VHH binders against o26951. Designs and how they scored, part 7

Target 1, 206 residues: o26951
Amino acid sequence: VEYTHFKDLQALEMERGRLYETIVVTWDDSMVGNAAPIGVLCTGDDTVTLYLYQGTRTVENVLNNGRFTVNVTLDPLIFTDSTLGDLEEDMFSHYRDFLHLRGADAFFTAEVVSVKKLVKRDRFGESELHVVKARAGDVMRAESFRMALNRGIYAVIESLIAYTRAEFSDPLVLRERIAEMNRVARKVGGPREKEAMRRIIQALES

## First folded at step 20 (VHH)

Design l02
Fold by OpenDDE, look of step 20:
Structure l02 (fold): chain B 206 residues (1-206), chain A 123 residues (1-123)
Amino acid sequence: as target 1 above (206 residues)
Amino acid sequence: QVQLVETGGGLVQPGGSLRLSCTASGFTFDDYYMNWVRQAPGKGLEWLSGIDWSGGSTYYADSVKGRFTISRDNAKNTLYLQMNSLQPDDTAVYFCAKGPDYFEWEPSEYDYWGQGTQVTVSS
């Protein structure tokens, strides 16, 4: 795969305040690669934030060497295999002293700027979290690149599908589904996704 | 214009409890994360806790986990901090701060602050 070099995350159409589903590649001191699906929050033209849970190779490697790559891909099998197990060694390529996902539509190098360990509480319970702020370095984009995966637009689309099927759905189930999607849109979506959800909800209530 | 007003501070004995409130105005309250930060005499700002727009997710510094509870009532545009098992080293001015529409723990990233409320823990 041939990559073109860019200077900032605008080349990947990443916007401040939005969370993107990516594959984060890390490595240990022996340069053994690890890949994990990680939501990456864009916080600026060249800054991102990761939320890494305790007990993973990802957080261990990031804390150890302070470097990683964020990889953009639309291949569902990569997401699946990286979640259920590990990617094989041949799924990693070298970029300078970084590892990245082989065949990624795009990737950028990242260096840790700050780390905050804290406790998160949600409906799933309490967990230890490392909030990692990093600066993006080299942004590499392949011709195959289209966009980074974002759950915000997904939430809107799913809500619209639910809306069109409202006549055939249990009102309580529908309401809960829309509420769930609205939570997603408000969490990871931009102003337009949030507005879209407001309109959908208003339409459902009318 | 944005305004944050903290209340509920005061003097308590060690082991005591306080509940702080922060009333927000001038912005869409439930679009943003809210945070509590404190500053003890002679010390820097310390982030304590954050809460997402819905209250479904809360975040805590290790120094206050298990003792402090952050919550919010969006209908009242109010943020809360329940403080239990207070100790002398909890003495500080406590600030309510508006975060962005995503989680941010660094106080320097907050755009609006309240005037603060004094909490003093002493026997």
Scores: ipSAE 0.830, ipTM 0.939, lowest interface PAE 0.4, mean pLDDT 93
Fold by ESMFold2, fold request of step 21:
Structure l02 (fold): chain B 206 residues (1-206), chain A 123 residues (1-123)
Amino acid sequence: as target 1 above (206 residues)
Amino acid sequence: QVQLVETGGGLVQPGGSLRLSCTASGFTFDDYYMNWVRQAPGKGLEWLSGIDWSGGSTYYADSVKGRFTISRDNAKNTLYLQMNSLQPDDTAVYFCAKGPDYFEWEPSEYDYWGQGTQVTVSS
């Protein structure tokens, strides 16, 4: 796969405040690669934030060497296989001192700027979280690139499907489904997704 | 336009408790993450706690976990910080700050701040 070099994340159409579903590639001291689906928050033209939970190989590798790649793919099997198990070693390619996902539609190198360890509490309980801020270096895009995946519009669409079937649905189940989709839209989307969800929720309350 | 007004500070004995409130106006309160930050005498800003738009996720610095609890009442546009087991090194000015629509812990990234409320812990 042939990549063109670009200066910043605008080449991947990433916008500040949006969270994109990507494959983050890290490695250990022996350059043994690890891939995991990770949401990556765009915070500027060349800055990103990752929210990494304690106890994963991803956070261990990031804390150890301060470098990783963010890889764009739309292939659901790569997301699935990297979650359910480990990708084979031939799925990693070298780029300078980095590893990246072989055949990614795009990738960028990242170097850690800061890490903040903190405690998060939510409906799943209490977790130790590492908030990793990183600066994008080389942004590499292949001709196959179409988009970086954002789930915002999906959450809105699922909510509208539920809304149109409200009369045939258990009200408690409907309420929980809408709440979950609203959490997704608020997590990954921007102003338009928030407004869409507000309108759907208000319509259901009427 | 945006206003954040803290109340509830004061003098408290070591081991005591205090509840801070922050009333917000001039923006859609439940679109944003909110944060508490403090500044001790002669020190820089220290992020303490953050909360998402609904109150569903809360975040705590290690220095205050287990002692402080952040919450919000979106119907009243009000942010709270319950502070328990206070010690003299908790003495500081406590600020309410509006974050973006994602979790951010760096105080330099917040766009609106309250005037602060003094908390003094002494025997």
Scores: ipSAE 0.802, ipTM 0.921, lowest interface PAE 0.8, mean pLDDT 93
Fold by ESMFold2, fold request of step 21:
Structure l02 (fold): chain B 206 residues (1-206), chain A 123 residues (1-123)
Amino acid sequence: as target 1 above (206 residues)
Amino acid sequence: QVQLVETGGGLVQPGGSLRLSCTASGFTFDDYYMNWVRQAPGKGLEWLSGIDWSGGSTYYADSVKGRFTISRDNAKNTLYLQMNSLQPDDTAVYFCAKGPDYFEWEPSEYDYWGQGTQVTVSS
């Protein structure tokens, strides 16, 4: 795969404030690769934030060497296989001193700028979280690139499907489905996805 | 015009409790993360706690975890900080601040700030 080098994250059409579904590649001191689906928040033209829970190989590798790549793919099996197990060694390619996902539609190198360890509390309880801010270095895009995935629109679409079947649905199941989709839209989406969810919820309440 | 107004500061004995309030106006309150930040005399800004749009997720610095609790009442456009087990080194001006629509802990990234309320912990 042939990559063109670009200046910044605009080449991947990433917008500030939106969280994109990517494969983050990290490695240990022996350059043994690790891949995991990680949401990546775009915070500027060349800055990103990752929210990494304590106890994962991703956070361990990031804290250890301060470098990683963010890889764009739309292949659901890559997301699945990297979650349920480990990708084979031949799924990692070298780029300078970095590893990246072989065949990614795009990737960028990232170097940690800061890490903030804090405590998050939510409906699942209390957990330790590392907020990692990183600067994108080389942004590499292949001709196969189509988009960096943001699942906000899908939360809206699933909500609309549920809405069209509301009169035939168990009200408790419907409410729980819409609430879950709203949490997704608020987590990853921009203003338009959030407004769409607001309108859907209001329509269901009338 | 965006406005944030803190109340509830004052003098408290060590081990005591205090509840701060911050009333917001001029923006859609439940679209944004809100934060509490403090500044001790002669020191920089210290992020303490953040809360998401609904109150479903709350975030705490290690220095205050287990002692402070952030909450919000979106119907009243009000942010709260319950502070327990206060010690003299909690003495500071406490600010509420409007964050973006995602979690951000760096005070330099916040758009709007209240005037602050003084908390003094002393015998």
Scores: ipSAE 0.810, ipTM 0.925, lowest interface PAE 0.8, mean pLDDT 93
Fold by OpenDDE, fold request of step 21:
Structure l02 (fold): chain B 206 residues (1-206), chain A 123 residues (1-123)
Amino acid sequence: as target 1 above (206 residues)
Amino acid sequence: QVQLVETGGGLVQPGGSLRLSCTASGFTFDDYYMNWVRQAPGKGLEWLSGIDWSGGSTYYADSVKGRFTISRDNAKNTLYLQMNSLQPDDTAVYFCAKGPDYFEWEPSEYDYWGQGTQVTVSS
């Protein structure tokens, strides 16, 4: 994939105050990559905020080296595989001293500016969060780049979020939610969205 | 024309409780996150708690977790802070602050503040 370099997040049509579903790529000191679906909040032309839960490889790496990439993709299997397990090593590419998602429609480098540990309480319970503010550096955009998400990818993302919160949810409510999202994926999704839902359902039944 | 007015502060003994209120006007209240921040004598601003536009998500600093509860009544354009198990080191001026339409914990990023209400915890 060939990328064109841009100076700020406007090139990705990211707007202040809006949350975008992305794949955040991090790495350890041995340059072993990690990928996770993370909602990234745009807070300016070159600033973002991440909400990272404790106990993940993502937060560990970010706190350790203060660097990461934010990757834009519409591939539901990337979201699914990065949530249910780990991406293979060959799914990471190098950009300077950063790792990014191979084949991403776009990505930008990020450096941590500040971190705040706090507690979030919602309908799923109480969670410890690291609120990470970062400065966006190089913005790389492929010809395939697009930001618009359809309901199919939405259904997959919502299902994955429900999956990650399953231990805090009523099993019947969870089942109903997943069934609803699966109906949406079946109605408006393509083969990859449907496959993603199959994998999620399989994981929930395991 | 934006205005935030805090009430409910006062003197309380250690272990006591207070409930602060903040009445908002001059903007669409339920479009924005709201926050509580305090400033103790000789110290900087400390973020305590935030709440999303609907009240569905709340955020707390570790220093007040389990003791303070933030809530809001959008029909009344009012923000609340229930403060339990108060300690002497909770003595400070407490401010209501308007956030953006997303979560922000850094006080320097808030665009409107109330006048503050004094809370004193002393035996």
Scores: ipSAE 0.841, ipTM 0.949, lowest interface PAE 0.4, mean pLDDT 93
Fold by ESMFold2, fold request of step 21:
Structure l02 (fold): chain B 206 residues (1-206), chain A 123 residues (1-123)
Amino acid sequence: as target 1 above (206 residues)
Amino acid sequence: QVQLVETGGGLVQPGGSLRLSCTASGFTFDDYYMNWVRQAPGKGLEWLSGIDWSGGSTYYADSVKGRFTISRDNAKNTLYLQMNSLQPDDTAVYFCAKGPDYFEWEPSEYDYWGQGTQVTVSS
């Protein structure tokens, strides 16, 4: 795979305020790679924020060496396999002193700027969280690149599917599903996804 | 015409409790994360707590976890901070601040601030 080098995240069409579904690659002192699906928030042309839970190999490696890569792929098996287990060693390639996902449609190097440790409470309980701010360095894009995944549009689509079946659905189950999709759209999406969800919710209430 | 107005400050004994309120106007309140920040005399700004658009996720600095609770009432455009087990080093001006539509803890990134309410913890 041949990569073209770009200076910033505009090459991946990442927009400020949007959270993208990526594979974050980290490594330990021995350069043993680790891959995990991580949502990456774009905060500027070359800045990102990651929300990493305490006790994961990802946060341990990031805190240890302050470097990682963010990898773009559309392959659902890579997301699945890196969640359910570990990717094999041959799934990692070297780029200078970084590891990246072999065959990624795009990746960028990242160096930590700051880490804030805090406590998050949500419907799943209380968690220790590291908010990692990082600067993108080299942005590498292959000809295979099509998009960085944002699941906002899919939350809208799932809501519309549920809406079109409303007269055949339990109203409480339907509204709970739409509320869950709204949480997704608000978490990852931009203004258009949020407006779409507002319209769907209003249509359900009328 | 964004306005944030804090109320509920005052004098309290060590170990006591206080509840702050922040009434918001001039923007769609439930589109944004909201935050509490304090400034002790002669000190910089310290982020304390944040809350997402719905109240479904709340965030706390280690210095206040277990003692402070952030909440919001979107029907009233109001943000709250319940402060328990207050100690003299909690003495500060407390600010309500509007964040972006994602979680941000750096006070320099907030675009609108209230005028603040004084909290003084002393015997």
Scores: ipSAE 0.808, ipTM 0.923, lowest interface PAE 0.8, mean pLDDT 93

Design l02
Fold by OpenDDE, fold request of step 21:
Structure l02 (fold): chain B 206 residues (1-206), chain A 123 residues (1-123)
Amino acid sequence: as target 1 above (206 residues)
Amino acid sequence: QVQLVETGGGLVQPGGSLRLSCTASGFTFDDYYMNWVRQAPGKGLEWLSGIDWSGGSTYYADSVKGRFTISRDNAKNTLYLQMNSLQPDDTAVYFCAKGPDYFEWEPSEYDYWGQGTQVTVSS
């Protein structure tokens, strides 16, 4: 795959305040690669934030060497395989001193700027979390590049489908579904996704 | 205009409890994360806790985990901080701060602050 070099995250259509589903590639001191699906928050033209939970190879490697790559792909098998286990060695390629996902539609190098260890509490319980802020370096984009996955649009689409089928649905089930999707949109979506959800909810309540 | 007003501070003995409140106005309260930050005498700003727009997710610094609880009432546009097992080193001015629509722990990234409320823990 041939990549074109860009200076910042605008080349990947990443917007401040939005979280993208990506494959984060890290490595140990022996340059053994690790891949994990990680939501990456764009916080600027060249800055991102990762939320890494304790006990993973990803967080260990990031804390150890302060470097990683963020890889954009729409391949569901990459997400699946990296979640259920790990990717094979041949799925990693070298870019300078970095490893990245082989065949990625795009990737950028990242250097850790700050780390905050904290506790997160949610409906799933209490977790130790490392909030990692990083500076994006080289942004590499392939011709095959498409926008990184964002769950916000999914939430809107699913909500619209639910809306269309409202007359055939249990009102309570519908309400719960919409509430769930709205939570997703509010958490990771952009202004337009959030506005879309607002309109859908308003329509359902009318 | 955006306004954040903290209340509930005061003098307590070690081991005591306080509940801080922050009333917000001038923006859509439930669209944003809210945070508590404190500044002790002669020290810098210390982030303590954050909460998402719904209250479903809360975040805590190690220094206060297990003792402090952040919550919010969006119907009242109010943020709360329940502080238990207070210690002398908890003495500080406590600030309510508006975050973005995502989690942010660095105080320098917050765009609006309250005036602060003094908390003093002393025997």
Scores: ipSAE 0.840, ipTM 0.947, lowest interface PAE 0.4, mean pLDDT 93

